# Miniprotein binders against Mucin-6 (MUC6), part 34

Target 1, 185 residues: Mucin-6 (MUC6), of Homo sapiens (Human) (q6w4x9r395to579)
Amino acid sequence: GHCSLEGGSFVTTFDARPYRFHGTCTYILLQSPQLPEDGALMAVYDKSGVSHSETSLVAVVYLSRQDKIVISQDEVVTNNGEAKWLPYKTRNITVFRQTSTHLQMATSFGLELVVQLRPIFQAYVTVGPQFRGQTRGLCGNFNGDTTDDFTTSMGIAEGTASLFVDSWRAGNCPAALERETDPCS
Key: E = the ipSAE of ESMFold2; O = the ipSAE of OpenDDE; V2 = 0.75 times the mean of E and O plus 0.25 times the DockQ between their complexes.

## First folded at step 6 (miniprotein)

Design yn7 (from yn1 with V62I; at its last look DockQ between E and O 0.03; V2 from the best seeds 0.00; counts 0 for: pae E 4.7 > 1.5, placed apart)
Fold by ESMFold2, look of step 6:
Structure yn7 (fold): chain B 185 residues (1-185), chain A 83 residues (1-83)
Amino acid sequence: as target 1 above (185 residues)
Amino acid sequence: SDLEERLKREIELVEKWLKELEERAKKGGISEDVKKLIEEARELVKRAKEALERGDLFEAAILLIRAFLLLRRAAERLAEEEE
């Protein structure tokens, strides 16, 4: 399954449901029992322009009981808070420069993350088939049905992207703007 | 920066949430598991404040994420115990 975070705060879920939101928070992108040590993938968004409707991805974070990996446009930071040279390797995770503009985080547990650093910071999440029906967060539930991809952290399917996105906040932040969310539905 | 100001506000709100959870724990009694979660979250917030003072904004953000998740778990456990 493929989930993308693209410029203009656009997201496409594992079930190919597109939406857009405007928020300045950290959000849970992907949780699954397939991720070891209570792992979670998170996305950090911040204001990117002059209007309140312009937000963009500024970092992607993988966090578990054993691992901390922060990928931003300028640096990769790990467990001890220091920037690291690439490639960076643990038993289960390798972060390396895929191309001059892209980094890749490859794992032994079926998660792959590709981050475009330039011209715009974007992220592409790929999960293996063992994740089917086993995901939650901004990337949806990966069950083959787009009608319930807006399932909140409480297990409620919502009709608006803003309520869904707000439920996946990992912090106290302004609510996402309904007016500009989910331009495709 | 906008991120720095956001993190300052988040720290204030997380500390307020910590106080609220401690008050709920006094009303309903508190298990050692919940005490541990609250204590760990408080330590993480302390470290986030130190990171913010250094200008290490992403480290502060990560520590706040961890604290938030622990507090959410503590709130869930308190709700189960108050039931």
Scores: ipSAE 0.028, ipTM 0.400, lowest interface PAE 4.7, mean pLDDT 78
Fold by OpenDDE base, look of step 6:
Structure yn7 (fold): chain B 185 residues (1-185), chain A 83 residues (1-83)
Amino acid sequence: as target 1 above (185 residues)
Amino acid sequence: SDLEERLKREIELVEKWLKELEERAKKGGISEDVKKLIEEARELVKRAKEALERGDLFEAAILLIRAFLLLRRAAERLAEEEE
């Protein structure tokens, strides 16, 4: 399964459903029992301009009981608030420079993350087949059915992206908006 | 837990950074935007501590991440303004 966060406000789920939103919060991208130690992948969005539609991805975070990895738009990989040298290795996670503009997080448990740093901060999530039907978050449920991708954290199917996205907020943030234009993309 | 201990250490680091940035911001010529970023970061750290006390480690972690990112932005802008 492949999930992408592109153009500052565009998301394509594991089931290949595209949608967009404008938010300035931290959201759960991927949560699954297949991730060890209650692990979750998250996306941090922030304001990139003066209008509500000017939002962009600024960081990707992997958080578990054992690991905390933050990849930010400033090419900083940090754990516990400190920048780490690349390649950075934990027990089952490795972060390294893939290209001059791309970082990669490789894991031993079937999760891969590629982050494009420039010219636009974008993220690409790949999960193994063992994750089928067992994922939750903005990346969807990876069950081959696009019609139920907008399932909220409470298990309710939504018809619009805004309520779906808001349900996966990690923290107290303003409500997400659905806009057709994004000057930051 | 390992996460809890890491979060405690991170709080200390962030607070140290906050103090440094606040001291620099007391100097003349610093924009209100930078000050606002610092203030917001401080509030997030406060909330993170509260979350930690409640045993909500993931909430604390998320708050600290946001605080960290704000401080980085503040530091970058501050450096530009001091030039």
Scores: ipSAE 0.406, ipTM 0.740, lowest interface PAE 1.3, mean pLDDT 90
ESMFold2 (binder alone), look of step 6: mean pLDDT 84; pTM 0.827

Design yt4 (from yt2 with E67L E71R; at its last look DockQ between E and O 0.35; V2 from the best seeds 0.51)
Fold by ESMFold2, look of step 6:
Structure yt4 (fold): chain B 185 residues (1-185), chain A 98 residues (1-98)
Amino acid sequence: as target 1 above (185 residues)
Amino acid sequence: GSAEEIRKLVEEAKKHLLEAERLFEEAKRLAEEGNLEEAERLLKESVKHLDEAIRLLKEAARLAGDLRLTRELLFLAIELTLLIYRVRLLEEEIEREE
């Protein structure tokens, strides 16, 4: 399965459902029992210019009870908060420069992440077939049906991307608080 | 100016985040040893520090307005969010064992 996060805050789910949103928070991209140690992928969005409604991807995070890997345009930061030279390797995870413009996180548990650093920060998530029907988050549920990909963190299928995306916030979002109190039209 | 005020708020929030992380790691160790009551007590203390860090970060963001977050402020927001997420996971684990 393939999920993408592309410029303009566009997302395409594992079931190929496209949508767009305008948010400045950290969101749960993927949760699954197939990820070890309660692992999750998260996406971080921030303002991307002078317009209040423009947002873009600024970081991708893999977090489990064992691992913390934050990939941003300029740095890879791990459990100690210090920037790391690549390649970075744990027992199950390797992060390396695939090309001059792309980083890859490869894992032994069927998750692969490719991050495009230039010209625009974008991310591409690939999961093996063992994840079918066993995913949650902004990348959808990977069940072969696009009609329920907007399933919230409470398990409710929504018809709008906005309600779905908001349900997958990973915590408090100080920048997004100003956005939420003054709605953009 | 406002930039100096933002930096002071960020530094204070970082101190609370560091203490929250220390308390979380101690709570995790205690939970692994089966000391669930002590783990819960430390985790509640960790949450108090997280709440204060959140308050400080919200004030820093308010002073910044609709400007793009600085690298420091963005990184702090990420780290705070990740620790909140781990705290919730540990709370769920402790509840399951009780």
Scores: ipSAE 0.589, ipTM 0.791, lowest interface PAE 1.3, mean pLDDT 83
Fold by OpenDDE base, look of step 6:
Structure yt4 (fold): chain B 185 residues (1-185), chain A 98 residues (1-98)
Amino acid sequence: as target 1 above (185 residues)
Amino acid sequence: GSAEEIRKLVEEAKKHLLEAERLFEEAKRLAEEGNLEEAERLLKESVKHLDEAIRLLKEAARLAGDLRLTRELLFLAIELTLLIYRVRLLEEEIEREE
């Protein structure tokens, strides 16, 4: 399955459904039981201009119980919050420079990420066949049916991208910076 | 806004973030040990620090003149978001075990 984040606001799901949205939050791209240690791939969007429509991808994040990797246009930040020289290696993840403008995150568990740094920050997610029907997030559910790709985090099928995308917010939006947790929950 | 004032706010926010992280990790450890009550208490404290960090970050962003965050502010926002996410997951885990 191939999922792409292109042009600043365009997403193509694993099932090849294209859609567009304008958001300035961190969203879950991919959750799956196939990702070890409760792993998740996330996308960070921010304003790139003055208008509402001027939004763009600014970072991609892989987060698990064991690892935190933030890939941005300028640097890769890991668990210790420091920019790392590439290649960076963990137990089952390697981040390295693929080309002068592309970074790659390779894993031992069937997830591959290619990030184009310039001229436009874009991301390409590839998952193995073992992920079929077991993915959630903005990249869809990878079941071969495009009509149910807009399934929310609560398992509800939405007709519009907006509600679908909003349901997959991981937390704060740079513009809003709202706390998404309830200490009483 | 004043660059110096922004820097101060960012530094304070970072301190709160670090404390929130510390508390979270301790909560996580306690939860794994089965001490859910204390874990929950620490998570609440963690959230308080997160809230303060967010407040400070918002103020810094305001002083910066727009919500198009500087690189530093953006990364801070990301770190806060990620910790919020982790806190939520742990809260859910604790709830399932109760």
Scores: ipSAE 0.529, ipTM 0.788, lowest interface PAE 0.9, mean pLDDT 90
ESMFold2 (binder alone), look of step 6: mean pLDDT 83; pTM 0.820

Design yw1 (from xw16 with F50Y; at its last look DockQ between E and O 0.71; V2 from the best seeds 0.00; counts 0 for: pae E 8.1 > 1.5)
Fold by ESMFold2, look of step 6:
Structure yw1 (fold): chain B 185 residues (1-185), chain A 83 residues (1-83)
Amino acid sequence: as target 1 above (185 residues)
Amino acid sequence: DPLEEAKKLIEEALRLAKEGNPEKAIELVIEAIKIAAENNLPEVILEALYVAAYIARRTGREDLLERIRKALEEAIKILEEQG
């Protein structure tokens, strides 16, 4: 399964459903029982222009009971707040420079994250087949059916991206804008 | 272990740069480059380039990069002569 977070706040789910949203929050990108230590992958979005409808990815965070690995737009990787030399290795996670513009987080549990640092901060999530039907969050449920990829944190399938995205907020952030794709229009 | 010493210098330089002390950060990067040149550690030089670029983007301090450039020129020359 592949999920992507591309410029302009575009997301493509594990079931290849594209959508766009605008919000300034930390969102749950991926939760699964396949991730050890209650692991979750999160995406941080912030304003990229003057209006609430212009947001972009500024960081990807892997959080578990043991680690808080942050890969951010400032291009410094931290774990639990401490900056790390690359390649950086824990027991089951390795973060390294794939190229001068791309970082990779490889894991022993079937999650792979590739982050493009430049020219635009983007992220690409790959999960192994053991994740099929066992994912939640902005990347969808990986069940082969795009009609229920907008399943909220309460298990309700929504017809719009904004309601779905709002349900996956990890804090008290403003609700995502349902219709805003061009703030100057 | 020279590699571990160089790694610690680069990690401390990253911390200092994030804390707003780019002059000290550059000094540590230069020291790491010197260790790399003396011990044939090209991976340290690559990380030093990343840290230097980060400092430049964060601060606009091109004057600090001239010091890095000279250190890199010497390190590259030493590594090329090792072949």
Scores: ipSAE 0.013, ipTM 0.493, lowest interface PAE 8.1, mean pLDDT 81
Fold by OpenDDE base, look of step 6:
Parts: sequence; structure tokens; C-alpha cells
Structure yw1 (fold): chain B 185 residues (1-185), chain A 83 residues (1-83)
Amino acid sequence: as target 1 above (185 residues)
Amino acid sequence: DPLEEAKKLIEEALRLAKEGNPEKAIELVIEAIKIAAENNLPEVILEALYVAAYIARRTGREDLLERIRKALEEAIKILEEQG
């Protein structure tokens, strides 16, 4: 399964459902029992301009009971708030430089993350087949059905992206705005 | 452990850069490069170069890259002598 966060406010789910939203919050991208230590992948969005429609991805966070790994627009990788030189290795996670503009987080449990730092901060999430039907969050449920990708945190299938996205907020933030647009256009 | 020492220096440099002290940060990077060269750790040198570039970009102090260039030249000499 491949999930992408591109163009500042575009998301393509594991099931290849494209959508767009404008929010300035931290959202759960991926939650699954396949992630050890209650792990979750999250995305941080912030304002990139003066209008409500000018929002962009500014950080990706992997949070577990033991780690809080942050890859952010400032290009410094941190774990639990501490700057880490690369390659950085934990017991089951490795963060390293893929290119001069790309970082990669590799794991032993079937999660891969590639982050483009420049010129646009973008993220690409890959999960193994063992995650099929067992994922939750903005990246969808990875069950091969695009029509139910907008399943909320409470298990309700929504017809709009805004309500779907809002249900996956990690904090108390303003409501997201919706625009259905192909991220490749 | 030279690797751990270099690692520490780079991480300190990253902190200093965020704090707005690029000159001191670059000094630590240079020191890390030296340690890496003397202990045949070219992978550390590569990382140090990325960090130096980052420091220069975020602080607008591209002038400091000249110091890195000099350090790299010396490091290359050391590595060649070892090989």
C-alpha cells in the first residue's frame, strides 16, 4: 500500500483515493495493530500563506510508547525532542539520507517512509501486505475499496473529506476545509 | 569511540544552528570531519557535509562553507595516506 502527501494539501490513500483538504492541525495518518508499541504515524499541517486555503505539510511524526521521531520542514530529525545525526537507529527503526533532499525511515515491521525535504515538503508512506484491512487514518483502510476510505475514527464512512479528516485530528484544532481535486493535476 | 565523539559533535552542531550560532556549529562540524578522517570514517564525513550545507542554508552563512572546504581537503589527504 502506498499513501502520498503531496502538493501541500493533497493526499492519496493506500487504496489510491485522491483528495484535498486544508487544515492546520496534527492528524493521524496511519494507525494499525501491526505497528508495535502502539505506534502511529502522524502529519502536521500549518498555514503556508494568509488565506485558509494556503496550508501545507510541515512535519511527519512517528509516535510510539518509546519514540517520538519527527521529520520536519526544518530538516532536523529528532527523537523525543533531541536532534539526531544520521543514520539514526533505534531497535526497529532507521532514519537515513536517501538523497540530498530525501530522508527515509525504514522499519523492521513493514512500514517505510520517504520524505522529500525540498523544494516542497512531501511524504510517501508504504506498508506491507500484512497491513491490508488493518489501517486507519488519513491514509485510509487499505482494503481495496476506495468508497469507504473516508471512514472516521469512530468507524463511520463519510461522504466528504472534511468530516473524515477532522475525525482524525490529534488535537483541538479548527475544522478542515475540503476541495475534491486530483493531486496529480 | 571516535564514531560516538563525531556523532556528538554533529548533534551539538545541529542544536547550535537552530539556536542561531552557525559559526560555532561549523567549528564542531570541522572537528567531526577531522576525527572522521583520522579514524577512517568516510561515512561520517559525508554526513558532516550535509549538516554543513544545512547550517549554511538555514542561517544564510554560505561563507562558512569555505572553512568546510578546507577541512575536507585536509581530510582527503589524511584518508589517502591511510589507504
Scores: ipSAE 0.689, ipTM 0.867, lowest interface PAE 0.8, mean pLDDT 94
ESMFold2 (binder alone), look of step 6: mean pLDDT 81; pTM 0.783

## First folded at step 7 (miniprotein)

Design h1
Fold by ESMFold2-Fast, scan of step 7:
Structure h1 (fold): chain B 185 residues (1-185), chain A 91 residues (1-91)
Amino acid sequence: as target 1 above (185 residues)
Amino acid sequence: SLEEKIKELAEEVKKLLEEARKLIEEAKKAGDEEAVRLLELAVRTLEEALKEALEKLKTGDPEKIKEALERIEYALLFVKMALEEAKEKLG
């Protein structure tokens, strides 16, 4: 299955449902029991453009009990806060430059991430068939049914992207809806 | 042996670094700052991989030597890619 984060604020789920993203926080893209050591893939969004509601992807994070790998739009790769030279290899994960404009994170557990650095920072997530029906987060539940693609962290299917997105916040930053109405909060 | 292979790769690395440094100067003269940054990153990546491999070779640990060898091979692929891209832009 494929999930994509494109054009600064567009997301296409594993079940091929496209939606527009707004918000400035760290969000869970993918959680699954198939990821080792309580692993999760996350996306960091920050303000973009002249509109208060516009946001863009600025980093992708893979977090587990052992690793915090951050791939940033400024082409810096860190693990547990320390900058790493590419190619960077751990037991189960290799981060390397696939082309002059693309980095790849390959894993031994069926997850692959490709990050486009230029001209626009974008991410592409590929998961193996073992992930089918076993994913949660902004990339959807990968069950082949588009009617529940906006399933929140509480297990409720929503009709709107805003409630869905807010439910997958990974930090203590303001909710997207709250930030739009009171930027000083 | 793994030690002999690292020695052979060190000579290939030296030749490739010389080519990269010449291309960096050409890119600077052409005003292609993107090509300069890419080539400088590739050079640093390869230099660090080589340095680590020589350090691991001194430890005599076969597993660490094998990991260092894999890292040099990856770094060589990245440098070759950067060189080809820069040559196309500057040609």
Scores: ipSAE 0.000, ipTM 0.268, lowest interface PAE 12.4, mean pLDDT 74
ESMFold2 (binder alone), alone request of step 7: mean pLDDT 81; pTM 0.746

Design h7
Fold by ESMFold2-Fast, scan of step 7:
Structure h7 (fold): chain B 185 residues (1-185), chain A 91 residues (1-91)
Amino acid sequence: as target 1 above (185 residues)
Amino acid sequence: SLEEKIKELAEEVKKLLEEARKLIEEAKKAGDLEAVRLLFEAVWTLIEALKEALEKLKTGDPEKIKEALEKIEEALEKVKEALEEAKEKLG
């Protein structure tokens, strides 16, 4: 399956459901028992505008018990806080420059990430068939049914993207965003 | 009895999910992505076990129901382990 983070704030899930959101936080993009050592892929979003703030992808993080690989829009690659020269290899992961504008993270466990650095920072996630029906996060559940692609972190299928996206927050988000999502106040 | 076992497990599930929710919020405030990741994984495992158990309950097969309850107990232990690991990281 294929999931994409494009145009700053557009996401297309593994089941090909497109959506857009606005948020400035770190979000869980992909979790699965198929990822070794409790691995997870995360996406970092921040402000991109001045007059009317839109959000844009600024970094992608792969986090496991052994690795914290960060690929940022500034073309810096780190693992566990240390900058790495490319190509960078671990036992199961290789990060390398595919073209002058693209980096690739290849793995031995069926996950592939391609990052476009210029002119716009974008990410493309590919997973093998073993991940079918076993994914969670912003990329959806990869079960062939788009009606439940907005399944929250508590296992509830939502009809709209807002509650779904908020449920996958992994970071400390600004108070203003939380107040906007509380209509009961 | 099976009925009493189901009631006991339901209460334990409710308690641990509430504890996990609170600890997830504390981990987010602390900026500890590792703790958040571990807690989300444990909660997911429990939710999947609960979905399986609900499907097996609908079959009315006592042996399948018994197996599903055992999986829930195993998932609850995973949640407890994750809560303790996260508390250690945060503490």
Scores: ipSAE 0.454, ipTM 0.730, lowest interface PAE 2.5, mean pLDDT 80
ESMFold2 (binder alone), alone request of step 7: mean pLDDT 79; pTM 0.702

Design h7b (from h7 with A10L V79L A82I)
Fold by ESMFold2-Fast, scan of step 7:
Structure h7b (fold): chain B 185 residues (1-185), chain A 91 residues (1-91)
Amino acid sequence: as target 1 above (185 residues)
Amino acid sequence: SLEEKIKELLEEVKKLLEEARKLIEEAKKAGDLEAVRLLFEAVWTLIEALKEALEKLKTGDPEKIKEALEKIEEALEKLKEILEEAKEKLG
Protein backbone atom coordinates (compact mmCIF):
# COMPACT_ATOMS: atom_id res chain seq x y z
CA GLY B 1 0.00 0.00 0.00
CA HIS B 2 0.89 3.66 -0.57
CA CYS B 3 0.32 6.72 1.60
CA SER B 4 1.28 10.24 0.51
CA LEU B 5 1.86 13.58 2.25
CA GLU B 6 1.76 16.22 -0.49
CA GLY B 7 1.18 19.90 -1.24
CA GLY B 8 2.08 20.92 2.28
CA SER B 9 -1.10 19.68 4.00
CA PHE B 10 -2.77 16.97 1.84
CA VAL B 11 -2.77 13.31 2.93
CA THR B 12 -3.92 10.22 1.02
CA THR B 13 -4.31 7.11 3.20
CA PHE B 14 -3.27 3.52 2.35
CA ASP B 15 -6.92 2.89 1.36
CA ALA B 16 -6.82 5.95 -0.95
CA ARG B 17 -8.94 8.28 1.22
CA PRO B 18 -7.82 11.91 0.70
CA TYR B 19 -8.04 14.60 3.34
CA ARG B 20 -6.48 17.91 4.31
CA PHE B 21 -5.80 19.52 7.67
CA HIS B 22 -4.20 22.55 9.29
CA GLY B 23 -1.80 21.63 12.08
CA THR B 24 1.49 22.52 13.78
CA CYS B 25 2.58 19.40 15.64
CA THR B 26 4.33 16.04 15.45
CA TYR B 27 1.78 13.37 14.47
CA ILE B 28 1.90 9.58 14.42
CA LEU B 29 1.91 8.74 10.71
CA LEU B 30 2.26 4.96 10.97
CA GLN B 31 2.37 2.46 13.84
CA SER B 32 2.15 -1.29 13.34
CA PRO B 33 3.16 -4.53 15.10
CA GLN B 34 5.05 -5.23 11.83
CA LEU B 35 7.56 -2.49 12.73
CA PRO B 36 10.48 -3.86 14.79
CA GLU B 37 11.41 -2.58 18.25
CA ASP B 38 8.14 -0.67 18.69
CA GLY B 39 8.91 1.47 15.65
CA ALA B 40 6.77 4.37 14.48
CA LEU B 41 6.88 6.80 11.58
CA MET B 42 5.97 10.40 12.47
CA ALA B 43 5.35 13.59 10.54
CA VAL B 44 6.23 17.10 11.73
CA TYR B 45 4.12 20.02 10.54
CA ASP B 46 4.78 23.70 11.13
CA LYS B 47 3.48 27.08 10.04
CA SER B 48 4.36 28.30 6.55
CA GLY B 49 3.54 31.28 4.34
CA VAL B 50 3.44 34.99 5.11
CA SER B 51 0.17 34.93 7.12
CA HIS B 52 1.10 31.81 9.14
CA SER B 53 -2.38 30.45 8.30
CA GLU B 54 -0.93 27.62 6.17
CA THR B 55 0.96 24.61 7.52
CA SER B 56 3.43 22.30 5.79
CA LEU B 57 5.39 19.12 6.35
CA VAL B 58 8.86 20.05 7.67
CA ALA B 59 10.30 16.68 8.78
CA VAL B 60 9.67 12.95 8.89
CA VAL B 61 10.83 10.92 11.90
CA TYR B 62 11.35 7.17 12.30
CA LEU B 63 11.50 6.33 16.00
CA SER B 64 12.19 2.89 17.50
CA ARG B 65 13.92 1.64 20.63
CA GLN B 66 17.26 1.80 18.74
CA ASP B 67 16.89 4.70 16.32
CA LYS B 68 15.56 8.23 15.99
CA ILE B 69 16.07 9.05 12.32
CA VAL B 70 15.01 12.57 11.33
CA ILE B 71 14.84 13.72 7.71
CA SER B 72 14.19 17.45 7.50
CA GLN B 73 13.26 19.87 4.73
CA ASP B 74 16.73 21.41 5.22
CA GLU B 75 18.20 18.18 3.74
CA VAL B 76 19.74 17.19 7.07
CA VAL B 77 19.54 13.55 8.19
CA THR B 78 20.21 12.74 11.84
CA ASN B 79 20.08 9.58 13.93
CA ASN B 80 19.82 9.95 17.70
CA GLY B 81 20.71 13.62 17.33
CA GLU B 82 23.88 13.11 15.25
CA ALA B 83 24.15 14.33 11.66
CA LYS B 84 24.85 11.54 9.17
CA TRP B 85 26.52 11.53 5.76
CA LEU B 86 24.61 9.68 3.04
CA PRO B 87 24.42 6.85 2.28
CA TYR B 88 23.73 6.00 5.92
CA LYS B 89 23.24 2.35 6.78
CA THR B 90 22.20 0.47 9.91
CA ARG B 91 21.45 -3.24 10.21
CA ASN B 92 17.87 -2.87 8.88
CA ILE B 93 17.66 0.68 7.48
CA THR B 94 19.49 2.50 4.66
CA VAL B 95 19.02 6.22 3.93
CA PHE B 96 20.40 7.42 0.61
CA ARG B 97 20.01 10.05 -2.09
CA GLN B 98 17.77 8.54 -4.78
CA THR B 99 17.93 11.59 -7.07
CA SER B 100 19.18 15.19 -6.74
CA THR B 101 15.76 16.10 -5.23
CA HIS B 102 14.77 12.87 -3.42
CA LEU B 103 15.97 10.89 -0.41
CA GLN B 104 14.93 7.29 0.25
CA MET B 105 14.79 5.30 3.47
CA ALA B 106 14.71 1.60 2.64
CA THR B 107 14.15 -1.04 5.32
CA SER B 108 14.36 -4.82 5.66
CA PHE B 109 10.90 -4.99 7.29
CA GLY B 110 8.65 -3.91 4.41
CA LEU B 111 8.56 -0.14 4.96
CA GLU B 112 9.89 2.34 2.38
CA LEU B 113 9.92 6.11 2.62
CA VAL B 114 10.68 8.51 -0.23
CA VAL B 115 11.08 12.18 0.62
CA GLN B 116 10.94 14.89 -2.03
CA LEU B 117 13.12 17.83 -0.94
CA ARG B 118 12.43 20.27 -3.81
CA PRO B 119 10.42 22.18 -5.01
CA ILE B 120 8.20 21.36 -2.01
CA PHE B 121 8.89 18.98 0.88
CA GLN B 122 6.70 15.88 0.47
CA ALA B 123 6.73 12.26 1.66
CA TYR B 124 5.61 8.93 0.18
CA VAL B 125 5.21 5.83 2.32
CA THR B 126 5.07 2.31 0.88
CA VAL B 127 4.31 -0.77 2.97
CA GLY B 128 4.29 -4.45 2.00
CA PRO B 129 1.24 -6.73 2.10
CA GLN B 130 2.16 -7.95 5.61
CA PHE B 131 0.96 -4.54 6.88
CA ARG B 132 -2.62 -5.06 5.59
CA GLY B 133 -5.10 -4.38 8.39
CA GLN B 134 -2.20 -3.81 10.79
CA THR B 135 -1.49 -0.07 10.47
CA ARG B 136 -2.73 2.92 12.43
CA GLY B 137 -2.06 6.67 12.37
CA LEU B 138 -2.55 9.42 9.78
CA CYS B 139 -2.08 6.91 6.91
CA GLY B 140 -5.15 4.91 8.01
CA ASN B 141 -5.64 1.24 8.81
CA PHE B 142 -4.94 -0.39 5.39
CA ASN B 143 -7.91 -2.78 5.57
CA GLY B 144 -9.38 -2.10 2.11
CA ASP B 145 -12.29 -0.09 3.58
CA THR B 146 -12.18 3.73 3.59
CA THR B 147 -15.14 4.16 6.01
CA ASP B 148 -12.93 3.57 9.09
CA ASP B 149 -9.77 5.31 7.84
CA PHE B 150 -10.40 8.07 10.44
CA THR B 151 -9.88 5.66 13.37
CA THR B 152 -8.44 7.63 16.29
CA SER B 153 -5.61 6.77 18.70
CA MET B 154 -8.23 5.29 21.09
CA GLY B 155 -9.89 3.08 18.46
CA ILE B 156 -12.94 5.26 17.65
CA ALA B 157 -14.00 5.97 14.05
CA GLU B 158 -14.56 9.70 13.53
CA GLY B 159 -16.52 11.52 10.82
CA THR B 160 -14.12 14.48 10.51
CA ALA B 161 -10.45 14.69 9.59
CA SER B 162 -9.69 17.27 12.29
CA LEU B 163 -10.76 15.02 15.21
CA PHE B 164 -8.92 12.09 13.64
CA VAL B 165 -5.70 14.10 13.14
CA ASP B 166 -5.88 15.63 16.64
CA SER B 167 -6.11 12.14 18.18
CA TRP B 168 -2.73 11.26 16.61
CA ARG B 169 -0.89 14.33 17.98
CA ALA B 170 2.37 13.39 19.72
CA GLY B 171 3.03 16.90 21.11
CA ASN B 172 1.42 19.74 23.09
CA CYS B 173 0.05 21.70 20.13
CA PRO B 174 -3.10 23.52 18.96
CA ALA B 175 -5.97 21.46 17.56
CA ALA B 176 -5.95 20.80 13.81
CA LEU B 177 -8.42 22.59 11.55
CA GLU B 178 -10.18 20.60 8.82
CA ARG B 179 -9.53 22.01 5.35
CA GLU B 180 -10.81 21.31 1.83
CA THR B 181 -10.46 17.52 1.37
CA ASP B 182 -10.07 17.39 -2.45
CA PRO B 183 -10.25 20.69 -4.40
CA CYS B 184 -9.79 18.80 -7.71
CA SER B 185 -12.64 16.29 -7.25
CA SER A 1 -14.87 -18.88 37.80
CA LEU A 2 -14.34 -17.76 34.21
CA GLU A 3 -17.10 -15.17 34.66
CA GLU A 4 -15.36 -13.68 37.70
CA LYS A 5 -12.00 -13.62 35.89
CA ILE A 6 -13.55 -11.80 32.90
CA LYS A 7 -15.11 -9.23 35.27
CA GLU A 8 -11.75 -8.64 36.97
CA LEU A 9 -9.97 -8.25 33.62
CA LEU A 10 -12.58 -5.78 32.37
CA GLU A 11 -12.17 -3.63 35.51
CA GLU A 12 -8.37 -3.71 35.10
CA VAL A 13 -8.72 -2.73 31.40
CA LYS A 14 -10.86 0.31 32.28
CA LYS A 15 -8.45 1.39 35.03
CA LEU A 16 -5.31 1.11 32.89
CA LEU A 17 -6.82 2.77 29.81
CA GLU A 18 -7.87 5.76 31.93
CA GLU A 19 -4.36 5.95 33.43
CA ALA A 20 -2.86 5.72 29.94
CA ARG A 21 -5.01 8.60 28.64
CA LYS A 22 -3.81 10.87 31.44
CA LEU A 23 -0.18 9.84 31.04
CA ILE A 24 -0.30 10.34 27.26
CA GLU A 25 -1.39 13.96 27.83
CA GLU A 26 1.46 14.46 30.34
CA ALA A 27 3.96 12.97 27.87
CA LYS A 28 2.70 15.31 25.14
CA LYS A 29 3.12 18.32 27.46
CA ALA A 30 6.67 17.17 28.25
CA GLY A 31 7.51 16.81 24.53
CA ASP A 32 8.53 13.18 25.08
CA LEU A 33 7.91 11.64 21.66
CA GLU A 34 9.33 8.27 22.74
CA ALA A 35 6.90 8.04 25.68
CA VAL A 36 3.93 9.06 23.49
CA ARG A 37 4.89 6.47 20.85
CA LEU A 38 5.29 3.64 23.38
CA LEU A 39 2.05 4.53 25.18
CA PHE A 40 0.09 4.59 21.89
CA GLU A 41 1.64 1.22 20.91
CA ALA A 42 0.69 -0.37 24.24
CA VAL A 43 -2.87 1.04 24.14
CA TRP A 44 -3.40 -0.24 20.58
CA THR A 45 -2.00 -3.67 21.47
CA LEU A 46 -4.72 -3.83 24.13
CA ILE A 47 -7.40 -2.51 21.72
CA GLU A 48 -6.53 -5.19 19.15
CA ALA A 49 -6.60 -7.90 21.84
CA LEU A 50 -10.06 -6.69 22.94
CA LYS A 51 -11.35 -6.72 19.34
CA GLU A 52 -10.08 -10.29 18.89
CA ALA A 53 -11.68 -11.36 22.18
CA LEU A 54 -15.05 -9.91 21.10
CA GLU A 55 -14.93 -11.93 17.86
CA LYS A 56 -13.90 -15.12 19.72
CA LEU A 57 -16.77 -14.66 22.20
CA LYS A 58 -19.18 -14.71 19.23
CA THR A 59 -17.87 -18.17 18.19
CA GLY A 60 -18.63 -19.73 21.59
CA ASP A 61 -15.45 -21.85 21.31
CA PRO A 62 -13.96 -22.21 24.84
CA GLU A 63 -10.39 -22.79 23.55
CA LYS A 64 -10.43 -19.70 21.32
CA ILE A 65 -11.92 -17.62 24.15
CA LYS A 66 -9.14 -18.81 26.49
CA GLU A 67 -6.46 -17.83 23.95
CA ALA A 68 -8.05 -14.38 23.49
CA LEU A 69 -8.13 -13.78 27.27
CA GLU A 70 -4.45 -14.72 27.51
CA LYS A 71 -3.63 -12.14 24.81
CA ILE A 72 -5.55 -9.50 26.79
CA GLU A 73 -3.51 -10.41 29.90
CA GLU A 74 -0.27 -10.07 27.89
CA ALA A 75 -1.36 -6.69 26.51
CA LEU A 76 -2.28 -5.50 30.02
CA GLU A 77 1.15 -6.50 31.37
CA LYS A 78 2.88 -4.65 28.52
CA LEU A 79 0.75 -1.56 29.19
CA LYS A 80 1.55 -1.73 32.94
CA GLU A 81 5.29 -1.87 32.15
CA ILE A 82 5.10 1.10 29.78
CA LEU A 83 2.95 3.10 32.25
CA GLU A 84 5.50 2.56 35.05
CA GLU A 85 8.41 3.47 32.76
CA ALA A 86 6.62 6.67 31.67
CA LYS A 87 5.67 7.64 35.26
CA GLU A 88 9.30 7.33 36.39
CA LYS A 89 10.52 9.41 33.46
CA LEU A 90 7.80 12.10 33.68
CA GLY A 91 7.55 12.27 37.46
Scores: ipSAE 0.093, ipTM 0.529, lowest interface PAE 6.2, mean pLDDT 78
ESMFold2 (binder alone), alone request of step 7: mean pLDDT 80; pTM 0.720

Design zb49 (from zb0 with L31I T38M E49D L89Y)
Fold by ESMFold2-Fast, scan of step 7:
Structure zb49 (fold): chain B 185 residues (1-185), chain A 112 residues (1-112)
Amino acid sequence: as target 1 above (185 residues)
Amino acid sequence: DIREEVKKLLEEARKLIEEAKKAGDEEAVRILELAVRMLEEALKTGDPDRISYALLFVSMALIEAAEKLGDPKAVELLLKAQELLYKAYEENNPELIKEAIKLIKEAAELLG
């Protein structure tokens, strides 16, 4: 399965449902019991400079009990707060420059992440077949049914993206965030 | 000639891939195959920076193999090679890349 975060604010789920959102927080992109050490992939969004009302991806984070790997749009890679020279390897994760404009995080547990650094920061997530029906977060539930792709953190299937996205906030986000995602506010 | 030294290193790396396949070490095969592909692509460009980066990746793959096999000499050679590659980037000195290739090749031969 493939999930993409493109154009700053567009997402396509593992079941190929496209949507867009307007948020300035850290969001859970992928959680699964298939990820070791309570692992989760997260996406950080902030306001875009050229489109005053838009938001864009600024960092991708892989967090587990052992690691906090952050890949930022400024091309800095850290693990547990310490900057790393690439290529960088932990026991089961390798981060390296795939091309002059792309970084890859390869794992031994069926998760692959490719990050485009230029001209626009974007992310591409690939998961193996063992993840089918075992994922939750912004990338959807990977069950082959697009009608429940907006399943919130509370297990409720929504018809629209806004409540779905807000339910997957992972950080201590200000209450004002709801005004940023409201079309009229 | 960097190109010729890189070709020799690719031969040693491919030998290690075959040994890893025989040993059933799927992770080693995966990492070494990635490293070989990156080095082959970098060689096509002739860009010293791209070649240096690919060599860092190869050295990283070999360090893991050396640690699993308990070969401290191979680890030492590979760490020294990485230091030379970082220094080559900082000083814009391609001669250090050639020295690094020799160390990586020596380590690969010890592991093969």
Scores: ipSAE 0.006, ipTM 0.373, lowest interface PAE 9.6, mean pLDDT 77

